# Ledger of designs, part 5: VHH binders against Pleckstrin homology-like domain family B member 1 (PHLDB1)

Target 1, 115 residues: Pleckstrin homology-like domain family B member 1 (PHLDB1), of Homo sapiens (Human) (q86uu1r1256to1370)
Amino acid sequence: SKVCRGYLVKMGGKIKSWKKRWFVFDRLKRTLSYYVDKHETKLKGVIYFQAIEEVYYDHLRSAAKKRFFRFTMVTESPNPALTFCVKTHDRLYYMVAPSAEAMRIWMDVIVTGAE

## First folded at step 21 (VHH)

Design v02 (from u02 with D28E)
Fold by OpenDDE, fold request of step 22:
Parts: sequence; C-alpha cells; structure tokens
Structure v02 (fold): chain B 115 residues (1-115), chain A 127 residues (1-127)
Amino acid sequence: as target 1 above (115 residues)
Amino acid sequence: EVQLVESGGGLVQPGGSLRLSCAASGFEFDLYWMSWVRQAPGKGLEWIGRIYTRGSTSYNPSLKSLVTISRDNSKNTLYLQMNSLRAEDTATYYCARDIKFIKNPKTGETTWYMDVWGQGTTVTVSS
C-alpha cells in the first residue's frame, strides 16, 4: 500500500495523554503524518521514514511502566494489546490501533516503510 | 503460555521438497510478524525470511528462490515451503515471533528481535 489513512490513538509527547489523531502513511513521500482529524487541515506532526529507528509491539508495556517509575501523569494505554511503538531519533511514539486489523495494517506499512 | 512448535522436518533427498509447519499458541498470532531461522551443524543462525501480518514477505536473498513463507491465521500456523533442497540446507529450522525492528541510523543496518522461538525441527538432506 502506497498510502494508508486512519485514526490512531497517540500518546502526547509533553503531556502524557492519549489523543486520537488522523494518520497518513505515504510510502512515496516517505512520511507518516498525523493530523487533528481526517480533514488533514491541521498537521500535528510528521515522522520521516529515515528518522525511524525502531518499530515494535509494546510487548513490555513500557507505557504503563513509565507511569510508575517516573511518577509522571502517564495514563495507561486504552488498549495494551493493540499498542505499538515507533521510535525516532528524538521521540518515542506510543500508538494504539482501533482494532486488530488496523494494527496489522499500520504495523506492516510502518515497518516496511522504515526498512 | 506462549509457544511455537515446529514440525515437518525429516530426511529428504537432494532436489526434494519439504513443507515445515509452525503452530503458534498462547498469543494472538495474527498480530505478529513471524520469521523462519535455521542453524546448520557447526554454523551460526541464518535468517531465512519473514512474513508480515497481512501476508507480505521478506526473504534472505541467498534463499529467496528456494523458499516460500506463508501463514494461515485461522489456524495459527506458519509455513515454510522449501524446494530443490540441497545438502547445504541440512539444518535445524526454527520459527520465531518478531516483536521489534531496529534500524541503525548511521549504517542503515537492520536488526530484528525475536522473543519467542520454537524447539526446532531438523531437516536432513542426503542421498
């Protein structure tokens, strides 16, 4: 798939809250962009494929662990089973897919895009 | 309990074909990338290939022409089809669950972390 669009729930960078964002994967542009909503008028961030260093399942429940160890206001993932991570050189993104199917799609396109 | 169990290994003649199976249990199989890895006697681990969650595949270039990886998510089973087997293909074959992709930003080298492995199934290619 050259382009993939859909909502993911993403944990904020500074404010550790979970926000629903509209993601756009573009293989040709080599970008994973996310917007406030599906209208794609308010860009919130761009992840360049070249910046991606890691893609993994949140197998170790790292989002939850941060809550306990750092005494920060980090909320638990709304769905740990569908939580995955994308690490860039400057940020670790926690994302939650709305469904198993969605997770399969996003994990596949993101990792293959990063490869 | 998370588990992978390989089967289908055995003795085959050169030029023969073999299909290995890997039965997954204890986790949601269809969410995970899966790989086949082999280890020949006296040699290190060699990655064979990977299948992504929706069925796309990536192969070791040295083995691509000889292997096909597939999966049946409804059966929680991973497959490795091997054709035109050679003596050099004698090895213990493992299926593994991939959970992490790592790319070195400087070199571009990629590494995959596999957290669950089967016990392996042995394939012997001999006349």
Scores: ipSAE 0.880, ipTM 0.939, lowest interface PAE 0.4, mean pLDDT 93
Fold by ESMFold2, fold request of step 22:
Parts: C-alpha cells; structure tokens; sequence
Structure v02 (fold): chain B 115 residues (1-115), chain A 127 residues (1-127)
C-alpha cells in the first residue's frame, strides 16, 4: 500500500533496449525509483509523483502510428499486452509487467500516487 | 469487439434503491480501471466514480453518500448500487473503460480518458 517493490522491464534512457529494473514505489516519499537490482545499491532513476503527467495502457503499440507529425518509434515490447506508459515532462517511460497480476498492482499504485 | 452493456434501469419511487450492471466483453476486464457516468435530461455528463483494478474506489464527492461501485472480475461485470434515490437522480447511466490518466502540471487538475462507453440504461425516479 505505502511501498511497492518489484521487477519491471523498461525501455532504457541512454541505450534504447529493454532492461529489467527493480522498481520501488514509495507513497510517503512520493517517488517511483528504480535500481539495477533488488539490493537497491545502484540507483538508476527517480520519477517524482509530481512530475507524472500521464499514466496509460499502451493499446496503440506506439510503433504503428501514422506520421503527420514527428514521432519516436519504440522497439516492440517483449510483452505488448502487459505494457503501460508513464509520461513526465522530460520522458516517456515504457514499462512491461511480468504478469497480469503485477500489472493490476503497478497500474493502481502508480496512478493513485500521481493523483 | 470490445463492448460494454448496461442493464437494470427502470422506474423507481423516491427513497428507493436500484442496482445497475455493466457487462463487459471482448477485452481483459480485470486489467482495467472502470467508471460510471450519468447524464440527466437536458444536462451535461456527470462523473459518478471509478473503481481501480483491485477494487478500491474514488467517488464524485456530491454523490458519495448515495452510490457504491463494485466489480466482479470473474463475471466481467461492473455494478452501481444506488440508494435513497431522488428525482434529480433521473438520468441515463453509462459505464466506461478508463485507459489514461492526465494531470495538468501547472494546476494539478486531472482528466481521465475513457475509450469505450456503453449505450446507457435509463433510471427514472418518480412517484
């Protein structure tokens, strides 16, 4: 409820490939942080709740949109049905849950944290 | 085909109660946030509430005492329980699938995008 931990797969920031990261949602700190692994010794990034502008189900598979304006192609998700997005001013994060149950949890905690 | 179908509307007396159902098909219902919305005759849309995938709820504060939203993921069904009904609760009631949360970074105002809507079920509260 207050803290949620687990692995999600995400598209990398610098190197554009799908990477497994240990995510920590902390409702008291109001952060969604991610680390190299569950030991939480190497922080890779922090998403502050106040920076979250959008949370959504990736129904359109972002890679298939018509081009009337510029858009960024994203490498196809390893599990498109369990892919969701978190958008901040600076970045669009693509996340893949390891199961339907995990997706239900992460979608609920992230969106209620952002509200 | 993704579909939502509401049922259970009808005529009720003031002070009465009614349970509306929303049958979902063509998608994995248990993965999605869901909302109820109503529209009184000649009026705009009024959001009633949302239920999250694991059963927690958020309600329109003006309606919170009158309504309860629940879901049965094994039956792909969303429910709206309404109690102590008044004439002003006369409306068409819609269920909808929420797929996107949006927050204005300047004001903090929130918006939800609902991509699938049912056709609605009509509730009339009258003596």
Amino acid sequence: as target 1 above (115 residues)
Amino acid sequence: EVQLVESGGGLVQPGGSLRLSCAASGFEFDLYWMSWVRQAPGKGLEWIGRIYTRGSTSYNPSLKSLVTISRDNSKNTLYLQMNSLRAEDTATYYCARDIKFIKNPKTGETTWYMDVWGQGTTVTVSS
Scores: ipSAE 0.809, ipTM 0.910, lowest interface PAE 0.5, mean pLDDT 89
Fold by OpenDDE, look of step 21:
Structure v02 (fold): chain B 115 residues (1-115), chain A 127 residues (1-127)
Amino acid sequence: as target 1 above (115 residues)
Amino acid sequence: EVQLVESGGGLVQPGGSLRLSCAASGFEFDLYWMSWVRQAPGKGLEWIGRIYTRGSTSYNPSLKSLVTISRDNSKNTLYLQMNSLRAEDTATYYCARDIKFIKNPKTGETTWYMDVWGQGTTVTVSS
């Protein structure tokens, strides 16, 4: 597919919370962009294919709890089985697919786009 | 228990065909990329090809014309069809689960990490 669109739940970079974002894979632009919603009016970030270094299943459940001072930040994936990662040179993205089918689609297009 | 079990190996004559199977259990097979790898006697591992979750494939260019990888997710089975077999194709054939793609952004070199392997099935091509 040249373009793929859909929702993924993404872990925040600074604030380690999980947020639903609208993702747009564009093979021609060689970008994976994500927006606040499906209207694509507010861009939140862009992952360039040339910046992608790794794509993998979160097999080791790396999205774990983090303790800060007397508080515990819950960063565990809402669905570990459907969690995958995209690593760029400057950031590690944790993403959760809404379904097994969605995970299959997104992992395939992302990895083949990065190849 | 996560497991892969290859089958279908055996003795074949040059020019013959063979289809190998890999039965997966203990995990969601349809979520994972799968590869075939072989090892000839006295040689290192050689990647044959990969199939993605939705059925698209990537092959070793040196073997592309001789092999076809497919999968049946309903049966949790991976297949390797080999045609026009040669003596050089004699090897132990392994199926493996791919879990990580790695690319060097400067050189473009790619590597894959396979975390689960079958025990292998041996193919001998001889007249």
Scores: ipSAE 0.872, ipTM 0.934, lowest interface PAE 0.4, mean pLDDT 93
Fold by ESMFold2, fold request of step 22:
Structure v02 (fold): chain B 115 residues (1-115), chain A 127 residues (1-127)
Amino acid sequence: as target 1 above (115 residues)
Amino acid sequence: EVQLVESGGGLVQPGGSLRLSCAASGFEFDLYWMSWVRQAPGKGLEWIGRIYTRGSTSYNPSLKSLVTISRDNSKNTLYLQMNSLRAEDTATYYCARDIKFIKNPKTGETTWYMDVWGQGTTVTVSS
């Protein structure tokens, strides 16, 4: 399809915690964008297809992190079996699909967009 | 526990057809991209094609007119249909689970990492 929309849970960029974001995959714009919610009024980030360097199933579960000056715990994925990664030059995105069906859709659309 | 087992190999005549099967167990098969790869005697590995989780496919351009990859997620089974077989198609055929797409940002060259492989099934094309 040309457009795919839905919620995914992702690790935050600045504050390392799991956040629900509304993702929009757009094959014509060649972008994977994410918003605060489904109303698409507050953009949080854009991943351009050409910037995508890796897409993979995350069989490596991250260990919890504790920061000495701010006790922000980076917990393991809320669902490791449905976790995947998208790497760009600037960042590694960890994403969690809400279901197996969503995982199949998002993995396929993202990787074919990046190819 | 994760396992892939190919079957359906054997002796076939030139010009013939053959369908190989790959039975998957120990993992959620329908979540994963899957590939077929072959190795002819004395040669390196040759990627045949990939099937995505929802059934779309990508093929090695040199082979795409000769092969069809399909999957039956209800049976945890991957298939390779081969047609118009030639002696040079004699090889061991492997199924493999793709888990990582990699694109070189400078050249655009793509690579795929396959973490689980079957033992292979041998196809011999001979008169």
Scores: ipSAE 0.777, ipTM 0.900, lowest interface PAE 0.7, mean pLDDT 88
Fold by OpenDDE, fold request of step 22:
Structure v02 (fold): chain B 115 residues (1-115), chain A 127 residues (1-127)
Amino acid sequence: as target 1 above (115 residues)
Amino acid sequence: EVQLVESGGGLVQPGGSLRLSCAASGFEFDLYWMSWVRQAPGKGLEWIGRIYTRGSTSYNPSLKSLVTISRDNSKNTLYLQMNSLRAEDTATYYCARDIKFIKNPKTGETTWYMDVWGQGTTVTVSS
């Protein structure tokens, strides 16, 4: 699909907490944007396809373990089985899908968009 | 235990067709991208193609016209349909689970990491 929308739970960059965000995949714009909610009025970030370096299943459950990073606590994933990662040149995004079906959709569109 | 088991290999005449199967167990098959890879005698691994979770596919351009990859998530099974087989298609065929996509930001080169492999099934194309 050209556009895909839905909620994902994303780990914060500075504050390592998990937040529910509204994601918008746009193949034509070559962007993955996320907002505070489905009204898409408050943009929180944009991932450009050309910036994506890696897309992978969090198979090793790297986000499932609590750890400290420069005095910032990283909390475990709310659902390791549905956790996947998008790595850009400047940030590693941990994302959790709300369902298996959602994970299938998002993993497919993101990786094919990045290809 | 996570496992992939290929089947369907054998002897086939040139011009013939063959369908290979890969049975998955021990993991949520429908969540993962899957690939077929082959290795001819004395040669390295050659990627054949990939199927995404919802059924879309990507193929090696050199083999695209000869192969079709499909999956039945209800049966946890991956398939490789091969047509118009040639002697050079003689190889051991493997199914593998894809878990990581990597793209070099400078060159655009893509690589995939496959963490689970089957034991392989051998296809021999000969008169």
Scores: ipSAE 0.883, ipTM 0.941, lowest interface PAE 0.4, mean pLDDT 93
Fold by ESMFold2, fold request of step 22:
Structure v02 (fold): chain B 115 residues (1-115), chain A 127 residues (1-127)
Amino acid sequence: as target 1 above (115 residues)
Amino acid sequence: EVQLVESGGGLVQPGGSLRLSCAASGFEFDLYWMSWVRQAPGKGLEWIGRIYTRGSTSYNPSLKSLVTISRDNSKNTLYLQMNSLRAEDTATYYCARDIKFIKNPKTGETTWYMDVWGQGTTVTVSS
């Protein structure tokens, strides 16, 4: 499809906690954007297709590792089995699909967009 | 235990057809990209094609007219249909699970990491 929309849970960039974001994959614009919610009024970030360097299943369970730093603990993925990663030059995005069907869709659209 | 088991290989005449199967177990098959790869005697590995979780495919351009990859997620099975077989198609055929797409930021060249492989099934194309 040309456009795919839906909620995914992602690890925050500045504040390292799991956030629900509304993602919009747009094959024509060649972007994967995310917003606060489905109304798409507050853009939180954009991932350009050409910036995507890796797309993968999180088999090492990197998002499930616990880390203590300056009295802060990074929490595990809320669903490690449905966690996948998108890497750009300057950031590693951890994303959690709400279901197996959603994961099938998002993995396919993101990787074919990046290809 | 994650396993892939190929079957359906054997002896076939030039011009013939053959359908290979790959039985998957021990993981959620329908969540994963899958590939077929072959190795002719004395040669390196040659990627045949990939099928995405929802059934779309990407093929090695040199083989696209000869092969069709399909999957039956309800049976946890991956298929490779081969037609118009030639002696050069003699090889061991492997199925593999793709888990990572990598794009070289310098050249744009793409690679894929496959973490689980079957033991292969041998196809011999000979008179």
Scores: ipSAE 0.802, ipTM 0.908, lowest interface PAE 0.6, mean pLDDT 89

Design v03 (from u02 with S58N)
Fold by ESMFold2, last read:
Structure v03 (fold): chain B 115 residues (1-115), chain A 127 residues (1-127)
Amino acid sequence: as target 1 above (115 residues)
Amino acid sequence: EVQLVESGGGLVQPGGSLRLSCAASGFDFDLYWMSWVRQAPGKGLEWIGRIYTRGSTNYNPSLKSLVTISRDNSKNTLYLQMNSLRAEDTATYYCARDIKFIKNPKTGETTWYMDVWGQGTTVTVSS
């Protein structure tokens, strides 16, 4: 498929809490975009394929550990076993798939898009 | 315990075929990218290919015509089919679990980190 859509949970950028976002992978545009919800009316961010430096399974359980960000405790991943990471120059994205089936899809599409 | 165990190696004649198996245990096999890698005697590691979670593949261009990688997620098993074998294909063959893709954004150079390896199975191609 050239396009993959679905909800993932991700760690927020400014406010460090877990947010459900509607992700759109587009192989033609070479973008991984995310919106507030499936209506795709409020764009929250764009990850360009060329900016992706790493894609990996979170085996260090880094998202499951409590962390500080600007004196706010950041909560652990709601599902550490289904957590994966996408790293760009400026940011490390923690993402949580809603199921094992979704994780297989998203890991494959994101990594082949970055390749 | 996370474990990969290769099998199916042995002696084959030049021009022959062989299918290697890799049995996975201790982890959810169907979630992971997997690779085959080989090492000829006295030489370095040579990547053969990768299979993604849903069955698509990417191969070392120099080996592409000789090999086919497949997986059976219901059996937690990875396969390597090799055809038209030559003496230079004599090697120890390893399966490995890929967990991290790395790309240099300026050069486009890519690297993969493999965190679990089997002990290997030896293939000897000789008359």
Scores: ipSAE 0.818, ipTM 0.913, lowest interface PAE 0.5, mean pLDDT 90
Fold by OpenDDE, last read:
Structure v03 (fold): chain B 115 residues (1-115), chain A 127 residues (1-127)
Amino acid sequence: as target 1 above (115 residues)
Amino acid sequence: EVQLVESGGGLVQPGGSLRLSCAASGFDFDLYWMSWVRQAPGKGLEWIGRIYTRGSTNYNPSLKSLVTISRDNSKNTLYLQMNSLRAEDTATYYCARDIKFIKNPKTGETTWYMDVWGQGTTVTVSS
């Protein structure tokens, strides 16, 4: 597929909270963009394929981390079995698919795009 | 327990065909990329090919014309079809679960990490 769209739950970079974002994979543009919602009016970030260094299943459940800032925040994945990671030079992205089928789709398109 | 079990190996004549099977258990098979790897006597590991979750494949260019990888998610089984077998194809064949893709940002070189391996099945091609 040249273009793939759908919601993923992504962990924040600074604030380690999980937020639902609308993702757009574009093979021709070689970008993975994410927006606040499906209207695609508020761009929150862009991952360029050339910047991708790693794609992997969160097998070790590395997303299950606690951050201490006066209060211990539990940042465990809402669904560890459907959690995967995309690493760039600048950032490690934790993402959760809404279903097994969605995970299959997104993992395939992202890794093949990065290859 | 997470496990992969290969089967279907044996003795075959040159020019013959063989289909290997890999039975997966203990994990959600349909979520994972899978690979076939072989090791000839006295040689290192050689990657054969990979199948993605939705059935698309990538092969070693040296072996592409001789092999076909497929999967049946309903049976939790991975397959390797080999045709026109040669003596050089004599090896132990392994199936493995792929869990991580790594790309070197400087060189572009790619590396895959396989965390689960089968015990292997031996294929001997001889007249």
Scores: ipSAE 0.882, ipTM 0.940, lowest interface PAE 0.4, mean pLDDT 93
Fold by OpenDDE, last read:
Structure v03 (fold): chain B 115 residues (1-115), chain A 127 residues (1-127)
Amino acid sequence: as target 1 above (115 residues)
Amino acid sequence: EVQLVESGGGLVQPGGSLRLSCAASGFDFDLYWMSWVRQAPGKGLEWIGRIYTRGSTNYNPSLKSLVTISRDNSKNTLYLQMNSLRAEDTATYYCARDIKFIKNPKTGETTWYMDVWGQGTTVTVSS
């Protein structure tokens, strides 16, 4: 698929809270963008494929562990079993899929886009 | 317990075909990327190919014409179909679970981390 759209729950960068965002994968643009909602009017961020360094399943590693940063407590994933990570050169993204099927789709398109 | 078990190996004549199976248990098989890897006697590990969760595949270019990877998520089973087998295809064949993709941003080199491996099944191609 050239374009994939849907909601994922993403952990914030500075504020370590989980927020539902509308994600748009575009293979031609080589971008993974996320918006406040499905109307795609308020862009919150863009992940460029060339910036992606890692894609991995987090539910087997750190998603179930409470992480303490120096000044911020990171809350546990709302669903560790459906949590995955995308690492760029400047940020580590924690994402939670709404279903097993959604996770399969997003993991496939993101990793193949990054390849 | 997380486990992968390969089967279907054996003796086959040159030009023959063989289908290997990998039975997965102890984890949600349908969520994971899977790979086949082989090791010939006295040689290192060689990656054969990968199948993604929805069935798309990526193959080693040197082996693409000879192999087909498929999966049946309802049976928690991974398959490797091999055709036109040659003596150099003699090896122990392993299935593995892929859990991490890594790409070097400078060189573009990619590496994969496989955290679960089967015990392997041996294929011998000989006349």
Scores: ipSAE 0.882, ipTM 0.941, lowest interface PAE 0.4, mean pLDDT 93
Fold by OpenDDE, last read:
Structure v03 (fold): chain B 115 residues (1-115), chain A 127 residues (1-127)
Amino acid sequence: as target 1 above (115 residues)
Amino acid sequence: EVQLVESGGGLVQPGGSLRLSCAASGFDFDLYWMSWVRQAPGKGLEWIGRIYTRGSTNYNPSLKSLVTISRDNSKNTLYLQMNSLRAEDTATYYCARDIKFIKNPKTGETTWYMDVWGQGTTVTVSS
């Protein structure tokens, strides 16, 4: 798949809250971008494929085990079973897929994009 | 309990074909990347190939022409089809669950972490 779009729930970087964002995978651009919503007018961030160092299933429930970051309460994943991680040089992204099928899609495209 | 169980190994003549199966249980099989790995007598582990959740595959270039990996998520089963078998294909074959992809940003080298392994099934290619 050249382009993949859909919602994921992402943990904030500074504020450790879970927010629903619209993700756009673009194989040609080699980017994973996320926006406030599906209109793709408000860009919130871009993950470049070359910056991706790790992609993995959150088996250890890393997002749920941490209670506080920088004196901010870390909320547990809304769905630990559908939680996965993308690590770049600068940041570790925790993401939750809305369904098993969505997780399959996103995990596949992200890891194959990074390869 | 999370478990993988390989089957289908045995004795086969050179030039023959064989299909191995790997039955998964205790986890959501359809969510995970899966790999086949083999170990020949006296040799180290050799990665054969990987299948992603939706069926796309990546193979060891040395073995690509000889193997096909597939999966049936409805049966929680992973398959390895091997054709034109040679004596050097004699090995114990393992299926494994992939859970982590790692890429070195400087060298581009990739590594994968496999956290669940089957007991293995032995394939002997001999005339």
Scores: ipSAE 0.884, ipTM 0.942, lowest interface PAE 0.4, mean pLDDT 93
Fold by OpenDDE, fold request of step 22:
Structure v03 (fold): chain B 115 residues (1-115), chain A 127 residues (1-127)
Amino acid sequence: as target 1 above (115 residues)
Amino acid sequence: EVQLVESGGGLVQPGGSLRLSCAASGFDFDLYWMSWVRQAPGKGLEWIGRIYTRGSTNYNPSLKSLVTISRDNSKNTLYLQMNSLRAEDTATYYCARDIKFIKNPKTGETTWYMDVWGQGTTVTVSS
């Protein structure tokens, strides 16, 4: 797929809370962008494929281990089984797919985009 | 228990074909990337190819013309179809679960971490 869109739940970078964001994968632009919602008017971040260093299943339940961050409570993944990670040089993204099918789609497109 | 079990290996003549199977259990097979890897006698591990969750594949260029990887998620089974087998294809063949993609930001080199392996099935190509 050249373009893939959909909601993922993403853990915040500074504020370790889980937020539902609208993600847009664009193979041609080589970007994974996320917005506040599906209207794509409020861009919250962009992950460039070239910046992606790792893509993996949260097999080790890393998100669940993040219980505290500088004395701030960190919420565990709402669905560990559907949690995956994208690591860039600057940030580790924890993402939760809304379904198994969605996870398959997003994991495939992200890893193949980065590959 | 997470497990992979290969089957289908055996003795085949040069030019022959063989299909290997890998039965997965103990995990959500359909969520994971899967790979085939082989090890010839006295040689190191050689990656054959990978199949993504939705069925797209990536192959070792040196083997692409000779192999086809497929999966049946309804059966939790991974397949490796091999055609035009040569003596050089003699090896123990392993299926493995891929859980992590790593790309070196400087060199672009990619590595994959496979956390679950089968016991392997041996393929011998000989006249």
Scores: ipSAE 0.883, ipTM 0.941, lowest interface PAE 0.4, mean pLDDT 93
Fold by OpenDDE, look of step 21:
Structure v03 (fold): chain B 115 residues (1-115), chain A 127 residues (1-127)
Amino acid sequence: as target 1 above (115 residues)
Amino acid sequence: EVQLVESGGGLVQPGGSLRLSCAASGFDFDLYWMSWVRQAPGKGLEWIGRIYTRGSTNYNPSLKSLVTISRDNSKNTLYLQMNSLRAEDTATYYCARDIKFIKNPKTGETTWYMDVWGQGTTVTVSS
């Protein structure tokens, strides 16, 4: 597919919370962009294919809880079985697909785009 | 228990065809990329090809014309069809689960990590 769109749940970079974002894979632009919602009016980030260094299944559940001095930050994936990672040179993205089918689609397009 | 079990190996004559099977169990087979790898006697591992979750494939250029990889997710089975077999194709054939893609940002070189392997099935091509 040249373009793929859909929701993924993504872990925040600074604040390690899970947020639903609208993702747009564009093979021609060589970008994976994510927006607040499907209207694509508020861009939140762009992952360039050339920046992607790793794509992998997070079946080892590396997204774990982190305890701080005053509180515990919950970082566990809402669905570990459908969690995958995209690593760029400056950031590690944790993503959760809404379904097995969605995970299959996104894993395939992202890795083939990065190849 | 996560497991892969290859079958279908055996003795074949040069020019013959063979289809290998790999039965997966203990994990969601349909979610994972799968590869075939072989090892000839006294040689190192050689990657044959990979199939993605939705059925698209990538092959070793040296073997592309001789092999076809497919999968049946309903049966949790991976297949390797080999045609026009040669003596050089004599090897133990392994199926493996791919879990990680790695790309060198400077060179563009790609590597894959396979975390689950079958026990292998031996193919001998001889007249």
Scores: ipSAE 0.874, ipTM 0.935, lowest interface PAE 0.4, mean pLDDT 93
Fold by ESMFold2, last read:
Structure v03 (fold): chain B 115 residues (1-115), chain A 127 residues (1-127)
Amino acid sequence: as target 1 above (115 residues)
Amino acid sequence: EVQLVESGGGLVQPGGSLRLSCAASGFDFDLYWMSWVRQAPGKGLEWIGRIYTRGSTNYNPSLKSLVTISRDNSKNTLYLQMNSLRAEDTATYYCARDIKFIKNPKTGETTWYMDVWGQGTTVTVSS
């Protein structure tokens, strides 16, 4: 697959909550881009293949964030079994696939793009 | 209990063929990248190849003409087909579950973390 498109849920960068984003994997451009929605009119970010340092299954639920005092911020993945991570030098991306079938596709295209 | 169990090893004549099996249980097999790795007596681990979740493969270039990796998700089984076997292919063969790809961004060197390993099956290539 030269191009793969679809929704994934990801942890936001500035506001730490789970956001649905439209992802576009492009093997020719060597980018993994994400947009607000499928119309691809508002780019939210780009992950260059050469910047990808790690791709992995998130077995330990490392996406969780905890706060001190009585405040408990629940940032846990809405579906831990379908959560995976993409790490660059500057950021760790937590992503949740909408189904097992989607996860198989995205894990395969992202890792083979990064290789 | 997450488990991988290899089978199909044994004594094979030089030039022969052998198919190894790896039975997976306790996890969603179809979701995961899988590898075969071997270890010859007295030597280190040698990566043979990887199969991705949708069936594409990547092989150690030195073994590419010898091996074919396949998977049957309906049987939770990974396979290694080996042909034209030589004495140097004598080894214990392991299947392993790949869960983490790591790349050095400066050199491009890659490594993979494999979190579950089978017990191994021994292949001896001898007359």
Scores: ipSAE 0.824, ipTM 0.916, lowest interface PAE 0.5, mean pLDDT 89

